Miniprotein binders against p81326. Designs and how they scored, part 114

Target 1, 226 residues: p81326
Amino acid sequence: MLHFGGFIMEINHISKILEKEREEYIRNKVEEYLKQGFSKDDAVNKANQSWRTYIGHRIQDVIYNLLKKFLKDSGLKVTTDKALNNRNLPEELDKVKRLIAINYGEYLFLPDADVIVYKVENNDIKIIAIISVKNSFRERRFETTYWKLKLKESPVTSHIKVFLATPDKDNEISYKCPNGKPKKMRIILEYELDGIYFLKEDFEETEKAKHFGKIVEDIIEISKKL

## First folded at step 14 (miniprotein)

Design G25
Fold by ESMFold2-Fast, scan of step 14:
Structure G25 (fold): chain B 226 residues (1-226), chain A 83 residues (1-83)
Amino acid sequence: as target 1 above (226 residues)
Amino acid sequence: SEEEKKIEELLKKADELLYEAEELAKKGDYEEAIKELEEAVKLLEEALKIAKELGNEDLIKLVLFLLKLLEYLIEEIKKKLEE
């Protein structure tokens, strides 16, 4: 076998890995800002602000690279919406872009598809899944569900699985109320989406809300049905 | 490229060492598990050097992620040794 089961199991600890990276990042950024002439308090505040932006992109990069590596042997390919926004697209990526674009009359828009999984069979492209990566739910809570509902409207895109991947560091959707009921936002996201994958250990799994380490196996199983 | 194939081979060997380390840890052989993981780190550091020379940003990011993952695993096993 591929022997990647060990790495996949430990992906459930991604949140802890990223928190360790935060400590190193903050220390280095504080030093950098101190050299620029900022006071210690200002340097710390600016370092924390910088981390907020950095971690969002870092999580997306981690998920992209991990999926690219672990899905390769299953004949699956991975790209990003950032790659699809390049002006000079390779033919294959241009086809991927066309297969996920949503029509708004005179305009075409890409969904929030931070990571896209697809396969190529007999020169035809099939989109397997779109993964939206959310570090925080403060401002755009149901944006992923909006894109899921739009994709369901077309026979071209209705088969595409829409997943949310999140560390949920602030326990916005992984925490249960004292009466054991999930929060409203969690209920709605889980109902509308095809799955939620948590980049943390301490939450209660359901059929659709799982540890991130299970995403690779789930995507492979879905791809076999297409 | 040939360099990319070398990186792929190094990543596969590192994964094999990780698998061996997990089996050793299950048996309670924590010191041997750490040695296997430290060897995997060396292979990934070699892969990182090649990726940087190649200028392949995706491979650099991947290898850096895997190095952090191994670092985390070594720390967790060391905690068990202290128990």
Scores: ipSAE 0.037, ipTM 0.441, lowest interface PAE 5.9, mean pLDDT 80

Design G26
Fold by ESMFold2-Fast, scan of step 14:
Structure G26 (fold): chain B 226 residues (1-226), chain A 83 residues (1-83)
Amino acid sequence: as target 1 above (226 residues)
Amino acid sequence: SEEEKKIEELLKKADELLYEAEELAKKGDYEEAIKELEEAVKLLEEALKIAKELGNEDLIKLVEFLLMLLKYLIEEIKKKLEE
C-alpha cells in the first residue's frame, strides 16, 4: 500500500489526476488522426469524442487498479465484468460469475458490475461488493438501483453490497439545494444503495455518502463479517 | 514467475520509500521527501518495463496508475516547498 499523506489524500485527488491526463491524451490523439489523413479540425473533433469515451473507461480502470492494490493486503480479490466475459474463464472466476448471476426464469444474466470484490476462504468464494462506476447520470440514471433490487431478491446474492462510485462532475447528485433538501435522484440512490462514494470534494456527507477514500476501509470491515 | 516476484519486490521498495517520504514531509523536510519519491518513480519505471515485457495488462495498468499517482504527489510537495 501507498502511505504518503495517507490513503484518503491520494484517493480524493483521483479526479484531478485523471483531468491532468486529458491534455496529453488529446495531443497524442490529434497527432494520430492527422497521420491517418484527417484535417486539423476533424482530428480535433475526433480526439475530443475519443476523450469522452476514454475518460469513462479510465475512471473504471483507475478504480479497479486502486482497489486491487489496496485490498490485496487484506486478502481480498478484485475483478471486473469484462474479465468475467472471457471465453476461457478460470475456475475461480467462473465461480464468481455464477455467484452474482441473476435469475430471469429460463435465463441468467450478470448485473452491470464494473468492479467486483470477493474473497476466497477454504476454496469457497464469497462476494463482498459490486461497484458501479458512473461518470454521468443523464442516461441509465437508476441502473445501479435496479441491480441492487434484483440482487436482494435471491438468497445467494442478497448479502452483496452494491456501491456507486462517481466524480459527479455535473453536480447531478451532489448539488445542495438552498432549503437543504437533496435532489430526488440523490434521495432515491442513497436510499436504495449500500453506499455512494464521491470522487470529488464538495458534497453533502451522510452515513452512506462518503469520499471515495472510505471505500477500502468499509469493504474490509464488511468482509470480516462474512 | 520470477519476473512477477521482481515486480512485487520493486513495488514493496517503492512503498517503503513513500513511507520514508511521509515521515520527512511531516518534519518539513520537503526536499528530502521529493528525493525519496523520485527514487520510487525509478523503481516503478523499472517495474513497468518488466510488466510490459511480460505482456500482463493488469500489472501494466496498475504500475502506470501508481506511477501517475506518485508523480502527482511529487508536484503537490513541490508546491508546499515553494510556499
Scores: ipSAE 0.014, ipTM 0.301, lowest interface PAE 7.2, mean pLDDT 77

Design G27
Fold by ESMFold2-Fast, scan of step 14:
Structure G27 (fold): chain B 226 residues (1-226), chain A 83 residues (1-83)
Amino acid sequence: as target 1 above (226 residues)
Amino acid sequence: SEEEKKIEELLKKADELLYEAEELAKKGDYEEAIKELEEAVKLLEEALKIAKELGNEDLIKLVEFLLKLLKWLIEEIKKKLEE
């Protein structure tokens, strides 16, 4: 395994690098919209909306690529829900999709599984973990929890670890109330999920809420027991 | 492919330099740590060139991210030297 993980595991650089990209992204988008004839106020508003969409996809891409790289030497494989929604799936990915999909009568839905970690042993696939990536909790705040509860209902999927990865830039779940108590949303998410990994430095770690850098070693340890 | 193997080798060499730089920084040898990291940046720039020639978007994104990370680390260590 690469020691790039060592620096990433100790210092959460992902959020800092993405913050630096924000300033340049906004400047370029404002210029683009002004050139299209929008007013300065409209250009700024549109640039901010564009950034919110962009950053969500960017964080997912970064997490996918880091996990794919750092888990490779441990014999673990990584895919995405986007890959699983392709019409023509290789047999291996088709099996992955079937092992995480939830049946609702005549319909089959994938959970909120932005990134999926699995292993292949003797032509059998075992799903290790799914990771839901959330940039904001203003909407769909308990969607990851809902999918965790659905996966627990079946012996086929109940072993699958469900993790949340988030920069939590607005301190929606890393903030403590004045009395020292976490917010209700944080309490519920930490209780129901198998782990929360923060892409930020300033928060109080618990057994289940950790710096994102620890996710690689945690997944490797889980995979050894499956 | 042969080119993908070369990228992997370059990434492993860069990782070795990063490990050496980390050990030097722990000992307070910041100038030597920066030199090791700058050499790692050169290896990653070579890896990026090959990844772009292959058109492998996943590798391009990974190497670009690692380059940004290393350049950021170099600047942070330089700040410690200024103190």
Scores: ipSAE 0.011, ipTM 0.391, lowest interface PAE 9.0, mean pLDDT 79

Design G28
Fold by ESMFold2-Fast, scan of step 14:
Structure G28 (fold): chain B 226 residues (1-226), chain A 83 residues (1-83)
Amino acid sequence: as target 1 above (226 residues)
Amino acid sequence: SEEEKKIEELLKKADELLYEAEELAKKGDYEEAIKELEEAVKLLEEALKIAKELGNEDLIQLVEFLLKLLKYLIEEIKKKLEE
């Protein structure tokens, strides 16, 4: 990419930069909950829960805005699953929604597609990639893999690349065999997904496990083949 | 809009300065790297002012984040100067 090389080098620091806001956020939320009548212990617990949800949404928003800006010169468009759930959809976004929705009998559901990259060719829409953003891996560790496997079942969606973006602060998937012991989650996610992009410095790099800064370059290369 | 075009130009110039600052930092020229980054901050502050006047929420959020990124990098390089 000719444009935005400097910012792309540094966007893997997204999580660190946003974490600088944590102390002030927690302090303000504790005060808010205390004013609502919660005990000090409950206020602290609720503030910490609120932070975990807030930081997840903030990371998603930042990734969306960065990709939207950095992919624009390559003719690529970016949207979110939140935008696709809006009541009044423009025709273009309605088509995007139809091209990624999965059928479960009488029901249609969107995959875990926090960020969606697509292009418009001859008035037709081609979905390039969906990106799931995970701040932590609690009980939902294989959701992204589930959606990848479902998308592979249809000729309409089988070409769509499925990526995971994560700061992985707890080192849950940063290494395949730390201390000689295989990490099933890392091994399975890397095997099944099209890529894992880390928002951190230290992890085991492979063909599929990369610094987040590489995602723009990779998406552009994929789009050229479609 | 013309104002969005101006924001784009400011962002491109800031990006070029950041790239140059990274190369300077790799060579150990930390003081020059900080100077380039501080110049980039001024460009993004101008871009933020224009984005706010336009009321473009996506651009406001993007430029605010990029400003935080540049300020973070300036602080990190300043720490290296103190080593």
Scores: ipSAE 0.416, ipTM 0.762, lowest interface PAE 2.6, mean pLDDT 86

Design G29
Fold by ESMFold2-Fast, scan of step 14:
Structure G29 (fold): chain B 226 residues (1-226), chain A 83 residues (1-83)
Amino acid sequence: as target 1 above (226 residues)
Amino acid sequence: SEEDKKIEELLEKADELLYEAEELAKKGDYEEAIKELEEAVKLLEEALKIAKELGNEDLIKLVEFLLKLLKYLIEEIKKKLEE
């Protein structure tokens, strides 16, 4: 098992480490779009849009793999909403999917659950936490809170912890304003969610808003109470 | 598999070196900390080679990230030496 105890702060820099690849990625994508016949301005714009999508998925993949590795020895399992949307679903994952689905009358939909942590106990599955990964908050500001509130409505899902993981590079919710009031979005997200884990250094920690490196121990402690 | 066991051994040894390097850095022994991290990089590069041969995408992604993390840490500690 890997231990990031003293280097746990470096897990908070996942987005920064991956961002070092930006320039080469953009250069390669611009060339790709130019070969497809796009103008230079269009190629640059499309390459920047592609990077925003790519880095979001890359952060999700890294978080998934880190949690899978570090939680394994605690008897915890990790999956993704991408895995749950596979047509040929293993029996165990089919059960996970059913346990996090939200009821809309005759229809069931999955929440925005980029990463899902669960355990198998006595051949039964208990969902511990759902982690939503957000690289930006533009027009989807309260999507994670919507899913949290929906999950709370059912006795089947009300125990599931809902966490947000974000680099918040634009300081939309982690902004340090000396003696200033927190922004509305920060207040609402922290109030409604079970935790916010920042992939950055410069923010004011609270009971619920923490550096990402603390997520592993928090999930393990939660699992012991279930 | 035999290859899966070898990767796990390499990851365990790399983790030991990371822990030792952290202890050294806390004491201000930056040069020795860098040596430990550089040794961990070599172990992870071997693990990456095996993971690629196996075609295990999840493991490849994990080891690639850990290599980037170690290289980042080495750069940060080197900055402290240069001060």
Scores: ipSAE 0.012, ipTM 0.414, lowest interface PAE 8.6, mean pLDDT 79

Design G30
Fold by ESMFold2-Fast, scan of step 14:
Structure G30 (fold): chain B 226 residues (1-226), chain A 83 residues (1-83)
Amino acid sequence: as target 1 above (226 residues)
Amino acid sequence: SEEEKKIEELLKKADELLYEAEELAKKGDYEEAIKELEEAVKLLEEALKIAKELGNEDLIKLVEFLLKILKYLIEEIKKKLEE
């Protein structure tokens, strides 16, 4: 069994590991944009924008692949909202999509479910958890909280755990009351969500705010109760 | 597949070596910790070769990232050895 494993604990260093790729990525993107006819200043600006998007997707992809690998032996399956947005879905994924989709009158929307964990028992699907992966909190700070509150409104989805996974490199939600000053975002996110899993070494641990290495065991434990 | 099972075995062994290396590093046995991590690198390089032969892009990406973790940790421990 890979839970309690070394790799899952060491993913806390993901931001530092990925940062080593930044210089080469930026240089390659600047060269690409220059070949497309952009000015040097525009090429640099676009390369930096591209990096911010790239690192977010890389973190999400790493988390998806790690959870897929580490949960496999426990009979748990992992998918993504990107997979659920395909036009022609396999029957199993179509069922997953229907079990997490929220109705807004004439419209149907998926929550911000970057990674989805579910199980199949006797051809029935049970959604265990959705994980929102946030590299930064610059925009849409409470989007994950909004989706948690919407899911709680329906008996079909109210059992689904909603987790946030984040490196929080800028210490935006790492501490509740540093030097006695309350951090509203951390306090609200911890209160409303089922858990926050940090991809970093230093932060204020609570029953809900944990190192990312704890997520596999927590999900397995939750799945046994469903 | 048999190849996927082999990759899983290699990943599990590398994970065990990483856990052992962390315990050694906590005790200040940095040279032994580096040896454990270098053995884990060899296992993951074998896993990467198999993943590439399978053409499984998810496994390739996973193993490449795990190799980056091991190499990062080796560099960090080497810095402590020089202190």
Scores: ipSAE 0.461, ipTM 0.782, lowest interface PAE 2.3, mean pLDDT 86

Design G31
Fold by ESMFold2-Fast, scan of step 14:
Structure G31 (fold): chain B 226 residues (1-226), chain A 83 residues (1-83)
Amino acid sequence: as target 1 above (226 residues)
Amino acid sequence: SEEEKKIEELLKKADELLYEAEELAKKGDYEEAIKELEEAVKLLEEALKIAKELGNEDLIKLVEFLLKLLKYLILEIKEKLEE
């Protein structure tokens, strides 16, 4: 259910829409690769690899647009790491970039900040939250945690909330062992991060691990304390 | 702008219809739920037209997403009605 006034979004519907989009995307990409001379097995493999990249960007776009719309009335602004990597940055975005960049000697790198929420009061910018969007966890499962720990090291960035948003379709971090205990990766991510927002219905909520529909309310409450 | 305000009003009306449709579907009144969702689709199509005229890419993407969501929900409920 999507309530514009209540800012509640039923995550199950988003997951089902993406599921249908996947079927059409894979079918079209398989035909495309077959026409290029790839074998059926290679075409299917390449189509699935292409989908993983595509869906990552698609989920990021959806999250960005929903947050931008629903946070507007609270005086909060939303941008993306892609926007911050543009050569010709507006002054406001250049300031945002400087407030979240992490120093590695002679180099500055942005954290894994797919979506960034900030506010402008008077002439000052305050970063509220960074959201990392992950479609799967495989080999890069702790990157978001690494960036959270790096941000905590500086007084300039230690207040910034770091959230993970994920459909977790393979139940990689929403699964519980037969004894009811969460898996190690879930325990570590939930402990170190400020929150995990699932784009799926079937999981047990905690204080930090919630349905995605609750992210708007949480961000607004955090912004009032800053 | 006046156009942005109109889009906001259309989105609010569509949201109210969506909420009512979900309540009807929970009670098994699938035919009435579909009617309300179809009216919400018309409101979002009007909002999309205005967003395109404004050239606001963010609003266009948001409204297109909501239209896909509503059309999907209509298909889901129709499937339950048919078996």
Scores: ipSAE 0.005, ipTM 0.277, lowest interface PAE 10.2, mean pLDDT 77

Design W50
Fold by ESMFold2-Fast, scan of step 14:
Structure W50 (fold): chain B 226 residues (1-226), chain A 83 residues (1-83)
Amino acid sequence: as target 1 above (226 residues)
Amino acid sequence: SEEEKKIEELLLKAIKLMFEALELAEKGDYEEAIKKLEEAVKLLEEALKIAKELGNEELIKRVEELLKDLKEMIEEIKEKLEE
């Protein structure tokens, strides 16, 4: 059985690897752009823009792999919206897709479901949670709130927990003003979503806004009530 | 850079209007919800124009996806209004 302490250790290890990976990536991209004839300032700006795109996908992959590893022993399965967009789906994933799709008249759309947690009981699928992964505010964190509101409209999807996972390195939603008040974006996201999980150490936890290390235990607890 | 900031401002304003419209729709105020969404569409059309002038493929795609979602929402709410 995987220990929850082991999960926290792996998160800390991954965080250090990602920081070193960032330093090497930026250094290499700056060198690449300089060779293309860009100024030092432009090369740095382009390298940082490139990193923002790269790290978004990288963090999603890391979260997917961590959740898949640590939820397996609890009988929970993990997939991604990328997997669900394949033309030929296994029967199980086709069922998952149907259970999270939102109807817009003549169109069906998947929500912002970077990572999806579900369980299988007697060939029936139960969706436990959808996790939206956002690296920065520029990735439009309010889109996650929109999808939560749409999922609430249907009795098929209204039970599905919607979580945001974010490193929030720029302190966009983990920051508190000098008077102790959170920013408007943090207030709205925490109110509307079922939880926010931070991939950082330095912030003040609430009932809904927690360290990412608590996500496995929370998901397992939710799954037992379904 | 200045044009990109303008696009971000337009996107944030449009998203705010979307949430206001969703709250109005939940209360059954479909006419006012539609007005908010139509206002958001106009902001996104302006953002799309600027994004195309800049040739920023990522911004163009993002704005087009949001426009499609807003137009779909308007159609659904209009259906409820007709009843």
Scores: ipSAE 0.000, ipTM 0.101, lowest interface PAE 18.8, mean pLDDT 76

Design wwA25L
Fold by ESMFold2-Fast, scan of step 14:
Structure wwA25L (fold): chain B 226 residues (1-226), chain A 83 residues (1-83)
Amino acid sequence: as target 1 above (226 residues)
Amino acid sequence: SEEEKKIEELLLKAIKLMFEALELLEKGDYEEAIKKLEEAVKLLEEALKIAKELGNEELIKRVEELLKDLKEMIEEIKEKLEE
């Protein structure tokens, strides 16, 4: 039996670590910008902008390692878009890249898949899911939705689940009350994507919007059908 | 139809420009990224005009959604440049 209690504890631990890292990062960056002659307000704003980029990479790393750890015993493998962009790819990862690439006539593009879950059966690769990690929705809000729609067009990729994982610190797509009419962005993302997984406790759960702790169980269930 | 093929060609070219812009954004070349996205917007506006002439509601909706996403992306990048 696979027990998910340890997974939930790791998520809670990671959330605390990320918050502590934020405090230390912001403090250090504010000091750096003040030393460069920026005003207090400008230094704080620049530090927060720098944090958004930093935390995006940090959250991706955390999710990658967490999934790798908890999916290992289920025969599932995890990789990243960064790994797939290496010049000299191992045969297995080259196959993963080819199975997730989208054809645009004369062009082939890799979807923005921060984390990729796949399995190997008799030297054959099956892509289970791609996970887009978003720290904020300020810039490329519907990029994940666009990639989901493109993957649906091909019989090779139409089975691939597309998930969004986010701490959603600014409550851009989470809600405190189910009675409220959802914002357009939440409606579109939830409608088009296969799931939204929150790295936080205070959000409105739905069939497709869940705590990140449920992602391992969901991925394993999906993989059994392939 | 030939009109539908024209729309698909415009969409594919716009998508290519969008990905070129995303690569430029990763490199921090925001001004060049905006230029690529603005070119993509023009192609999508032409595709939308053709789709409306055809009366294809599904295609109109699809193009409008992409166009809105690209315009929002351009505004967000411009905001960052002004900061």
Scores: ipSAE 0.000, ipTM 0.094, lowest interface PAE 20.5, mean pLDDT 74

Design wwA25M
Fold by ESMFold2-Fast, scan of step 14:
Structure wwA25M (fold): chain B 226 residues (1-226), chain A 83 residues (1-83)
Amino acid sequence: as target 1 above (226 residues)
Amino acid sequence: SEEEKKIEELLLKAIKLMFEALELMEKGDYEEAIKKLEEAVKLLEEALKIAKELGNEELIKRVEELLKDLKEMIEEIKEKLEE
């Protein structure tokens, strides 16, 4: 059995757990809002809005844990922007933070790097990729593209791959148009980014737009060239 | 140069306002989102003026692309509000 077969099985298992988690979360939140005096319709709407926020963080956590698990044996390490924002950073993470920070004159900002993949060779750190996790594209459609363009401007960060990972459940960028034309947003994201990884099955796969199950092998191959 | 530093400061502030507007849009606060985007447009128009005076073609294109994106976003939100 191939290593990547186990990865795909894990993704399918987690998808089912998330669906069950959604049902329990919504049920509990509806009860909570009803106790606060909201109408049933308002309680349902508020519970759905709360779930949308919650699931964004949950998908990010899932991706982080999957990548950490499946990249470990290849000598690759995984961290998050949340970890890099801790007040007391270990030396290794402090170095990671400095290597992905973007310079705006007197200011240094972190890109939208929900998940960061790097390697340590001796005591030197090499950033391989950053992954932006998006549950929807209604409001933040070009944020990842902006960070890619900024990283590309510096010799220090220009080698870093910028990936987007998304379930795209509303078919905002994975829509199959009868005419075969992708949406403008999909065209721009695919053109500017190094890759888009879909946590869904129904989309047209391209050189840059792939099923999420391929992300581990792609990252390992990239790391070997650095 | 001092002028290039000013342009970067204006771009940074405009981008922050754009991100705030995107968060407001996700919450359904479209009127407040438009106000943030309009403020960002004003900052980018100032940046464009400085970039043109410097004759920096790369900065001019970068600012013009952001202005186009923001103006399109404002128009889309306004269309929804009129319905």
Scores: ipSAE 0.000, ipTM 0.116, lowest interface PAE 17.5, mean pLDDT 76

Design wwD69N
Fold by ESMFold2-Fast, scan of step 14:
Structure wwD69N (fold): chain B 226 residues (1-226), chain A 83 residues (1-83)
Amino acid sequence: as target 1 above (226 residues)
Amino acid sequence: SEEEKKIEELLLKAIKLMFEALELAEKGDYEEAIKKLEEAVKLLEEALKIAKELGNEELIKRVEELLKNLKEMIEEIKEKLEE
């Protein structure tokens, strides 16, 4: 706990580091595409698209590494949906995959679970939480909500907490009623999900909408109730 | 102030090194992870000196907390090296 409390400020700073990297990344990518023969407008568009992909992966990696480090002392394990889709799956991860898969008749699909937290107790696996990481809400805005509702339908998965983690740079879900106008996306996501964790300083904090720094203590408390 | 801007730049650079160290530690590259954390400690020690000269109690406390966290991370990774 004490170690985690000290890292709240560090989470706030990650957004600023990534923003500084953005300008240089885009400048370098524009130059690269221009050298490949693309027009100025095409080069700029491609560079911006490349940045969106890059930042998404980087945020997921940071979240995975932070959770793995800080949950380890509480006996909790962390994996990713990428690991679960690997060709050579260890027995423990195969069990994790089976415990979060959703049945669609003849098909089983994994939810949008970028990061998965679980515990092993007497060779039994219990899934604590899945975390969906979104750097933008332009596409697939309620995908995380859909998976939450599907997980609730089965007694095997209904206990699993579904969290959203986001820098929300464009303030798409940071406030419920900015300028007196209700933000439907923020309101629905907060209502349906178990929590929203922001990788930024400025947002409307509620019982379910918190700084990312609080996710570790929340997951540990949830794990004690299983 | 210019000094406060310098402190913020040092903090951001140190935090970036810390995240790089966490990634290296996950890959089992503990020696390189420790090296990056030691670089971050030097940056924070510089930031602490500037903060103390400014007499900014908020910045002093913030930098001291980050230094404590980094030193704890170094000890944890050193423990892994001895496994």
Scores: ipSAE 0.000, ipTM 0.275, lowest interface PAE 11.3, mean pLDDT 78

Design wwD69S
Fold by ESMFold2-Fast, scan of step 14:
Structure wwD69S (fold): chain B 226 residues (1-226), chain A 83 residues (1-83)
Amino acid sequence: as target 1 above (226 residues)
Amino acid sequence: SEEEKKIEELLLKAIKLMFEALELAEKGDYEEAIKKLEEAVKLLEEALKIAKELGNEELIKRVEELLKSLKEMIEEIKEKLEE
């Protein structure tokens, strides 16, 4: 059995676990809010809002752990922007941070790089890809695109692939408009980014827009050419 | 110039506030997110005034594009707050 077959099975398993986790989370949060004196309707609404926030972070953690597990045998390393924001970084992570940070005078800002894939060869670090994880596009529709354009401006960072990973449960970028054309947001994101990986089955597939199950194979292929 | 450095400093602060606001919005903290974006708008309006005084067309266009983006973000988050 191929390594990637295990990856696809684990993604499917996690999707089912997240649905059960949602049911339990909502139930517990409704009880919590009711104990605080909120009405049943308010408690349900607050619990649903709390879940939307929770699931965003949960999906980021899931993607990080999946990529770390399945890229390890290919000599690839995975970290997060959260890890890079720690004070007193290990030498290796400090080098990673400096290779992806955007310089604004006295300040260095990290792009919206929820997950970062890199390799180490002869103590030199090569950044392969940055993955931005988005559960919703309403508030942050072009943030990833902005960071891609900034990275493209520097010879140090211009080679770095910028990917978007999303369940897109609200179908904000998965499908076409009624006139048969993709939504403007989908067109712009697909044009500017190096790829979009969907954590869902039903979407309009293209050369750059694929199931998340393809991401490990694609990253390994890219790393071999660097 | 000294004025151009001031514009870049204002842009930097505004961009920082914008990303802080987007993180707050993702957490469902829409009121604080709007507050941060409104602070960013004020900084960009200051930067625009300086850019216009300098007559630097490139900086004027850059600041105007960021202002438009921030105002669009504020409207989107306000719609969420009303849901």
Scores: ipSAE 0.000, ipTM 0.116, lowest interface PAE 18.8, mean pLDDT 76

